# VHH binders against Probable fructokinase-3: the designs that were tried, part 35

Target 1, 345 residues: Probable fructokinase-3, of Arabidopsis thaliana (Mouse-ear cress) (q9lne4)
Amino acid sequence: MASSTGEKGLIVSFGEMLIDFVPTVSGVSLSESPGFLKAPGGAPANVAIAVSRLGGRAAFVGKLGDDDFGHMLAGILRKNGVDDQGINFDEGARTALAFVTLRSDGEREFMFYRNPSADMLLRPDELNLELIRSAKVFHYGSISLITEPCRSAHMKAMEVAKEAGALLSYDPNLREPLWPSPEEARTQIMSIWDKADIIKVSDVELEFLTENKTMDDKTAMSLWHPNLKLLLVTLGEKGCTYFTKKFHGSVETFHVDAVDTTGAGDSFVGALLQQIVDDQSVLEDEARLRKVLRFANACGAITTTKKGAIPALPTDIEALSFLKDQKKRQTNLKFSKWCCTASPC
Key: E = the ipSAE of ESMFold2; O = the ipSAE of OpenDDE; V2 = 0.75 times the mean of E and O plus 0.25 times the DockQ between their complexes.

## First folded at step 25 (VHH; framework vhh_7nfr_2)

Design td (from l3 with F32H; at its last fold request DockQ between E and O 0.69; V2 from the best seeds 0.75)
Fold by ESMFold2, look of step 25:
Structure td (fold): chain B 345 residues (1-345), chain A 121 residues (1-121)
Amino acid sequence: as target 1 above (345 residues)
Amino acid sequence: QVQLQESGGGLVQPGGSLRLSCAASGFTFRSHWMSWVRQAPGEGREWVSSINTGGDSTYYADSVKGRFTIARDNVKNTLYLLMDSLKSDDTAVYYCAKGIHTYDAGYFDYWGQGTQVTVSS
């Protein structure tokens, strides 16, 4: 009998990759800022990098400009071990740029260079279908649905992955300013809802999508489609709630000194997918799922402790060290409580 | 503000047919999945059928598959349930709802008034 060789399942992440430009000075308008820091990003790309840093196999499918920034972004993917065979370069359109600031009056100011950007021009006939068919998990968001031709490429990629037997993972990553209207965003995000096996939303996204007065477990349950395997609602510092066909509950997160929350959700998703890709029966076992979600929460928490998204995504070594230190801290506090509260009679 | 008004119920013989309607207002109908649920006397609410935003994906409870058809008209903001081959077990008040509700149909505040369907010989 030949020995079996275990090959890690491939997680293919589909969508945009771009550069956010953030002011060097807090509280100013975009026009008043003297300079900007570049912050490579894009939720699907961040998920792919997160998977790879945790020791998983990841690929990215998307389109970049044939320009210095596009090649820099592709280089970041390669440097982080992400398979780039699904990347196309557009000869004419530029890599997407976004300028974002938080003004002193509390309002966010956005300026997008997507008129169109290369990511919006990915066509169905440019898809690396063999790569997509090889996915054990196919992950996507909603930004690819906004305009053609990328909407059609998104739909074809989902169909090909599903036909090949991939688990479909959907994190809408709502970016309202990119949509023509809230109504169009909701319509398009919900139009592909039943295609997914795993869906993750934030509580803010859940409120947006349902237009419900109350944000509780019943609101989340109202979006359960019959073939869904896992619905996750992330609650920031409170952790997450999870729903499967057989059970539901919540998992607390870890408390850290947050510096920048950018990419925390993508880190969470990457950790989740990396932990389940090779044994999807985890989704049917509440105790095992809770352990996976605790790990995903840890990765999200670590990501908030550094500036930027990609620089802050943890390695498997960093995640394990964090968890070990949390156990040690909890044990020491428990013993310290006994010592501190003891009083001689 | 959300308003759902069901109609089209009535008394019918076993094997008969009915067409239910639900007029919707107070929200963007085309942006939401819509469902039918039912409640028989003395029982909890039971999910019956759901339809996606565009009408191209439909789902049915095992108890009604092949007999009921859900449809929507996004121009008229109206949800339909076409009920064929009715059985006594289909006797219930039928409600339309915003959402999918296949997990748990029992506790949601966006229900209509309902329409009574009675299947008796």
Scores: ipSAE 0.724, ipTM 0.885, lowest interface PAE 1.3, mean pLDDT 89
Fold by OpenDDE, look of step 25:
Structure td (fold): chain B 345 residues (1-345), chain A 121 residues (1-121)
Amino acid sequence: as target 1 above (345 residues)
Amino acid sequence: QVQLQESGGGLVQPGGSLRLSCAASGFTFRSHWMSWVRQAPGEGREWVSSINTGGDSTYYADSVKGRFTIARDNVKNTLYLLMDSLKSDDTAVYYCAKGIHTYDAGYFDYWGQGTQVTVSS
C-alpha cells in the first residue's frame, strides 16, 4: 500500500560506523607509513548514505564515541542527509578505528582498534524505538552480533522493526578478523538467518557460510528459509544472481574501469532498498526486479570508479546518467554490428 | 567430506513414536541449519523440518506440526527428529540434510543415505 501521504518510506540502517586509516604509501608497514588518509566507513552507514544520495529517506542507528572522530562521522551522515536521531554517543568508549595495510599482493589487512569501541557497547535501552518503528525497511549487518551488549541491541531492534511491519534486510558483510573465529562468525551469522526478508551475500560469503566450494544454484538455495523473499548473490564483475520462491536468474553488471571496490556492495544494497521501499511488489515481479537489480549493479559499478566508499557513492542523477550512457553505447554497438553485417565487404 | 548418517527408523504401529538420529561429520555442524526431508514411495522429496544453529528456531511442514519435534546436540554433532502420533502417511525414507530450504528438497546440498520409517498396522 503506497503510504497515502506521499511520503517516502524510511530505511533504517543499523550497525557500525568507523574510520579506516589508509596509509599514504603502499607497501610499507603501518609504523613506516609517513601518514594516513581518513576513510569513513561502516557497511550499514554506507548503505544509509547510499539510500539518501539516491533520493531516499534514510536513518542510521548506532553508537559512536563522544570524541572528534565520532562527531566527524555523525557529521558525515548529516551532511549526506541521513537522519542521525538513532545515534548514541558514548562518553567512555572511543570511536572504532581500523588501520588498513595494503600488501604487495593487493590484499588488505586490517588492524582494528575496537577493544571495545563505542559501536560494540550499544545497549537495548539506548535504542530509539520510535525511529525503528517508523522504518519501512530495517537493514543490518553481522558485525553488531559479535559481542554484548550490541548483540542484544541488534536483536531488540530487529524484533521491534519486525513487529512494526518493516522489511528486514540482511547483508552479513563478513569481516573474519573481527570475529573470535571463522566458526563463531558462521554460527552467529546463521543464527538469525531466518529473520531476514532480503539477504544479500557475495560469492565469497556464500562459500564461507555453506562451506561449499561449488558455486551453483543449489548451494545458494540451501540457504533459503520459509520467510525469505529475496536472496541475492553478488558476483563482482559478473553481476548478481537472484532467487525468489517463484523465479531465479542473473543480472549482468556494467564494465567499468574499477579503481576501488570498497563500498560497491553497500551501494548495490542501498540502491536495491531505495528502489523497493515504497513498492515491495517488485520482489514478486521478475521483470521489475531485474530492472531494479540493473540499477543496483549500476550503482555498484559507479562506486568502483572512485577511491573510497562514501565519496564514491552515486547520486540518482549520476546513476541515471550512467545508465543512459550505457544504453547509448549498446545501441551504437548494435548498429555497428548491423552495418558490418549489411555491408558485405 | 560431508557425511550424514541417519538411524532410528523402523516399523511402528499407527499412533506410535520413533526417534531418528543423524550423525554429522565433515563440516562445522553447529554453524549450519539442519533439516529433515522424507520421501515416500513413488513420491518426491518432501521437506519435514528445519532447525537453526542454536536450536531456538524451528520450522515444520504442516503435515507434521504438533507431532514432530526437531532438535540438535551441537556437542555431539547430532540432529534428532522425535516423531509422535505417527500415521500411515508418514511412511517414508527420512533423510538428514544440511541447509534450511523448505519448498524444494532437491536444493539441499548434502543429505544422508536415509532411514526407513514404516507405519503400519
Scores: ipSAE 0.833, ipTM 0.924, lowest interface PAE 0.5, mean pLDDT 93
ESMFold2 (binder alone), look of step 25: mean pLDDT 82; pTM 0.838
ESMFold2, fold request of step 26: ipSAE 0.574, 0.665, 0.713; ipTM 0.838, 0.865, 0.880
ESMFold2 (binder alone), fold request of step 26: mean pLDDT 82, 82, 82; pTM 0.838, 0.838, 0.835
OpenDDE, fold request of step 26: ipSAE 0.815, 0.809, 0.827; ipTM 0.914, 0.911, 0.918

Design te (from l3 with A105E; at its last look DockQ between E and O 0.73; V2 from the best seeds 0.70)
Fold by ESMFold2, look of step 25:
Structure te (fold): chain B 345 residues (1-345), chain A 121 residues (1-121)
Amino acid sequence: as target 1 above (345 residues)
Amino acid sequence: QVQLQESGGGLVQPGGSLRLSCAASGFTFRSFWMSWVRQAPGEGREWVSSINTGGDSTYYADSVKGRFTIARDNVKNTLYLLMDSLKSDDTAVYYCAKGIHTYDEGYFDYWGQGTQVTVSS
């Protein structure tokens, strides 16, 4: 073989990208807020950026409005090294916006500009099939399944990626307010379940999908399909549980002073995919998988220490430095406990 | 509360056929994968077959592939197992279950009472 064999595998992430607007002051209604901070978002886009910041190759496939916000979002992807050849711009519909606040009475208030937004209007005939066919990993969520034509575009993109040999990675990233009903969300999320090689859900999503309040291994394994390679259940500060055909277990996460948990799951997924894209045999080796999951947990933890999702996504150097510092912290705890055993604390 | 009621079992000769039914209530049937699981006396439960929410994907254990057909009717909230070319080894209590359940170990929360299938000459 005289071909280039050193090129990193491409991770193609498919779905929505939008702007969350968060009040500049806490505890107010949307109408009371004097201003809003822009927070670019969308789980598939965050995953692509996470991969790129860790030194991987990523592309994003989706649709934005042909407007100032759409071009700003495309610019963010490009400046973060994400291949933007899969982005389409809609001349008629606007880029999706979401306004979210937590009022002082504890109620969350939402206002979505998605009726429809451009991301919902991606058609199958607009897909950059050459880019999708190039994927070594094809990653997607469930928001693009909500309505047509984007649902059909999602299904076509999955089909093309699978036919080209990509590993299919699914993080439903349930956003209940965007669905017409919980029943429709569950139906559509589960309708493509067996297409995925890797599935990640949170404990809240697992409860939602199974309607089982008990979060144990039996509940998770009730969703295992015969061709699945990895099922992950993330448990927030309790880490994650992993299941493969040959083994299962759990990996604890890191405890940090969290500032903003936004994007932690996307950082975790991006790290996982970046670590396995070029050597998928990791999925068959429990010790190696556990190391990858510890790295993914580190990336998630780092992401919670800063405001925003995209600004907080770590580089590979930052993630490795964090792990080195955590090893020193654990060593110091062992010395501290040893000293307390030898002397009164 | 989830309720599953299996029926259609019975005594049949080798090579014969049976159709099992499972009436489901207490949940939105169309939103869940459904499965058949069986248990011979003194054995753990063995996964038999699973069907996705829309009925367009079906999966079978190697021991029944080509002989059994799983189906669902989302209007009637009913799961079916069509069993052909039955063998003595198919003798078991058959249960339907909410979920995919493609493993043969552990306890499951969502079981009916089961229906006995006995294959004997």
Scores: ipSAE 0.679, ipTM 0.869, lowest interface PAE 1.6, mean pLDDT 89
Fold by OpenDDE, look of step 25:
Structure te (fold): chain B 345 residues (1-345), chain A 121 residues (1-121)
Amino acid sequence: as target 1 above (345 residues)
Amino acid sequence: QVQLQESGGGLVQPGGSLRLSCAASGFTFRSFWMSWVRQAPGEGREWVSSINTGGDSTYYADSVKGRFTIARDNVKNTLYLLMDSLKSDDTAVYYCAKGIHTYDEGYFDYWGQGTQVTVSS
C-alpha cells in the first residue's frame, strides 16, 4: 500500500561508523607520519548520508563512543540530514578508529582500534525498535556480524524490520582484516544471506564468497536465494550487472577522472535505495531498473571525483546535472559521427 | 579439488524412508550453503532443498515439503537428506550441490556423482 500521505519512505541504515586517519604523507610508516587527516566513514553511515543528500529520508542505527569522535560523527549525520535517533552512546567504550597506511603499491592497509569499540557493543535492548519498525528499507553490512553483542543486535534489528514489512538491503562490504579469518568472514556473511531482498556485492566480493575466479553470470547466480529480488554485482569502472528472477543484464557506468574510489559503492547503494524506496515495483521492470542503476552508477562515479567518502557524496542536483551533461556529450558525439559519415571526406 | 560424494541411495517401497549423505572435501564446507538436487529419468534437474551455513535456515521444494529434512554437520563436512514418506515420483538420482537455490538451469558450481533413489512397490 503506497502510503497515501505523500511522505517519503524511511531508509534505516544499520551498522558501524568510524573515523579513518589518513596520513598526510604517503609512503611512510604511521609512526613517521607528521600528521593525519580525519576521514569519517562507515559503509552503512555513508549509505544513510548518500540517501539524505539525494533528498531521501534516512536514519542511522548504531553505537558510538561518548567521546569527542563519537559526537563528531553523530554531528556529521545530523548535519547531513540523517535521523540520529537510532544512535547510542557508550560511556565506557571508545569510538572506532582506523589508521590507513598507503603502501608503495597503492594498496591500503588498515590498523584498527576496535578492542572493542562502541559499535561492537550495541545490544539488542538498546535498539530503537520504533525507528526500525518505521523503516521502509532496512540496510545493513556484515561488520556488525563479527562479534557479540552487536551480532545479536543486528539479528534482532533485521527481524523487527522484516516483521514490519521493510525491504532488507544487504551490502556485505567485506573487510577481511576485521574478521578472525577469511573462512569466518564467509561463514557469517553467508549465514544471513537468505534474509536480504536486495544484495549488492563487488566483483572482488563475488570471487571471495564463491571462491570462483570466473566472473560470469553463472558465478553470480550461484549466490541466488529463493526470496531474493535483486542481486547486483558492481564492477568498478565497468558498471554493474543485475539479476532478478525475470531478467538480468548490465548497466555501464560513466567515465570520469577518478581521484578516490572510497565511498563509491556506498553512493551507488544509497542512490539505488533512494530511488526504489517509494516504488519497489521498479525491481520488476527492467527498463525502470536500468534507469535507476544508471542513476546509481552516476552517483558512484561522481563520488570518485573527490577525495574521501562523505565529502564526495553527491546531492540530487549534482547527480542530475551530471547526467544531463553526459547526455549532451553523447548527443554531440553522435552528431559528430553522423556529420563525419555524411560528409565523405 | 572440490569433491562431493553422495551415498545412502537405494530401493525402497512407497511410504519408506531413506537417509542420504554427502561427504564434502576440497573446500571450506561450513562457509557455503549446500543443496540437494534430483533428476528423474528423462526429466530436468529439480531443486529439492537448501540449507544455510549454520543449519538454522532450510528451504524445500513444494514437492518434498513436510517429508524431507535437510541437515548438515559442519564438523564432519557432511550434508544429509532425510527422506520420509517416499513416493514413486521421488525416484531420481539425487545430487548434493555447493550453493544456494538457483534457477533450474543449474548455476551450482559443483555437483556430486549422485546416488540413485528408486521408490517402487
Scores: ipSAE 0.699, ipTM 0.872, lowest interface PAE 0.7, mean pLDDT 92
ESMFold2 (binder alone), look of step 25: mean pLDDT 82; pTM 0.833

Design tf (from l3 with H101L; at its last look DockQ between E and O 0.83; V2 from the best seeds 0.00; counts 0 for: pae E 2.2 > 2)
Fold by OpenDDE, look of step 25:
Structure tf (fold): chain B 345 residues (1-345), chain A 121 residues (1-121)
Amino acid sequence: as target 1 above (345 residues)
Amino acid sequence: QVQLQESGGGLVQPGGSLRLSCAASGFTFRSFWMSWVRQAPGEGREWVSSINTGGDSTYYADSVKGRFTIARDNVKNTLYLLMDSLKSDDTAVYYCAKGILTYDAGYFDYWGQGTQVTVSS
């Protein structure tokens, strides 16, 4: 039911925002790099921006350093139309940074400057509870679970959001290097598993969380809990699988020339949440859900065609244009196949 | 290899109590939800209870709610099921399982050999 007031539902994203420093030259050590490109990020922040760019209402809850980088990041949120009333600035702690090493094999290594960073120091008493209560969807990751007091803040925020009737969305967004151990990561990620109404995991995360290398429905269903409305498994270029209480299936993604996969998952989640925030009945209708997931896949795919996360997140116009073009291509291919079959060579 | 070994089953009168234990090995016990499942003769497997990694969240089937208590000791890698006010309908083989509640008990990754609980006058 569209809220009687015609106002779009608010999606509140909770968690970290940071800056990745990407070397300007590949294949060299961080110390040998002549320079770095700033890449603002954070999975929850990216989701908020994604929602906003698609025409949704988004807010971000987190803590930043009261420094140039923190204010830069807050500025990026504002520039993208994200409500920043949930942001706290820490006068003593610095904004989180990560230096990215690009290996010759294409693997990324991260060196984090979070000892501690401001995002880790968010306290329950610093939370804008009014903002959180206003959320129709409350989205979060797992990074905020790593240390206190942010863990407690995360739990309080979830509690308040849930009590207010928000849909809880969970993307663990596993970052193993940030955790004391893989075991601790798994333990904490799973500790709040039952609280989420929607969960999105990648195939890699599925394997990690289940310790099962078999990517099948059984493995995915092992992560089901009684209150879960939607479980999503993203499979990169293969699209996604979805599971509900009533139905399950898969939605293929779009073939694109991928440049950078950073932010693709965030884009997908943002798109999903933006599409369901005002009508959650979509989750109970397979045909409608598939359409939403197709849209989400499109947004994810588009995001891969550009470098960076935030710069690559599509607008609603871009996403719709992309989908329109894809339909045309499919129709042309069908016609070409039909013409080839109709012409007796 | 994942191993789950149930114990504590037996014959009890209606209204009696039992405590089941499940010793877990071969995986990081503290990192996984654990569950109890039971199978009565001629019936399918029925989910009984689940507990999260920290033990602060528990779930119960309606049939056992208020009578059964699930608990875990992560130091001992042991899952427990305290069963009070037992009824004849509780007669079943009880299995501990690695994982959360699924639509079908068949989606659990691992379960033990089970322990027999018989409630009879």
Scores: ipSAE 0.781, ipTM 0.903, lowest interface PAE 0.6, mean pLDDT 93
Fold by ESMFold2, look of step 25:
Structure tf (fold): chain B 345 residues (1-345), chain A 121 residues (1-121)
Amino acid sequence: as target 1 above (345 residues)
Amino acid sequence: QVQLQESGGGLVQPGGSLRLSCAASGFTFRSFWMSWVRQAPGEGREWVSSINTGGDSTYYADSVKGRFTIARDNVKNTLYLLMDSLKSDDTAVYYCAKGILTYDAGYFDYWGQGTQVTVSS
């Protein structure tokens, strides 16, 4: 405990890391595409990188193929300052790949190389338990719940982190095509709901989990469990809604020229966790929480302005510069309007 | 359409036991947390107990801990509440509900018609 004095708290992120392949041209089927751009990703890995780029301490726990892509992905984590001592490499299975397109007729087409991929084969006995015990925050999604043995590894990691006193942060990141059925996805996502201290969902995920199209505060609170500290519902252009034991409210987002929304949620979560890891009393102080959520919204917004998840994740300097520029735009708009109104026009 | 049908209520002496059942249809029962709530005469609804999708996590209001047991049968789509050591202040209409719902029991969109439990000597 003396060795941790003055050190930033560690955020350990657990789950998958993979490569998304996106067509070089829009509006085509996967078979028609002349080429693909690789987009390294995976929500838990993106969160770890987001934390590190904002100046926090992050580690990633997961399994990659002992292949060229797996080692490239591990290299990306290291290059971004993420502790990689929780990474395992599978000698047989390949690193997960996903090919995704939006065709000109509006149909989404997916092709997954996950039969099985290495991330699905992480076993409980492969976990770096000392790294997990050192977490001040332990973050996870739902994809590792889809099959064994990774489901059991996920459960063990959560147990160890909880027993060591970590704050458990859950962002399901529903990817429905990866599940055998919507019912199985809902069942498994909800099976670990009560283990989390912080839960973040999108409005689409809230509708999916509740089967309720009315998107209001009571629908969100129908998922509240008594030990939850923070429930967040992200609403795209409408910002986010937050719920705690003592208060609830909304924080509007920033309007930007969005290019690619991939990773915006992960950037938001990374910013949130980085801002609270060393003083979790923020969760009980609405004014401070609202400031943190504005910062998280800014990071999410910046992430939408570039293609890809990882290339678009902001540094702390970029996030603060963005916020400074937004304040200047609002001030200049009010000043320009005042000057025009005050002068004969 | 979601349908929840409670049964098993009745008149019982203090210290007695009852077993409530809730038959569920119109949704995939195993995918949802389920809860019991109750409403005493002239009072608002009070959360009683909740159970997760698999039945391995259960939660109870302080007023019923150690006396009530919630359970579910995902094959028969049925929720149960075993009530032991009943007291007069357990007298209420008991409702089953779809969801966790410990925060705001007054605004359940998915609850049944209820079953009356009366504890009197």
Scores: ipSAE 0.583, ipTM 0.831, lowest interface PAE 2.2, mean pLDDT 89
ESMFold2 (binder alone), look of step 25: mean pLDDT 82; pTM 0.832

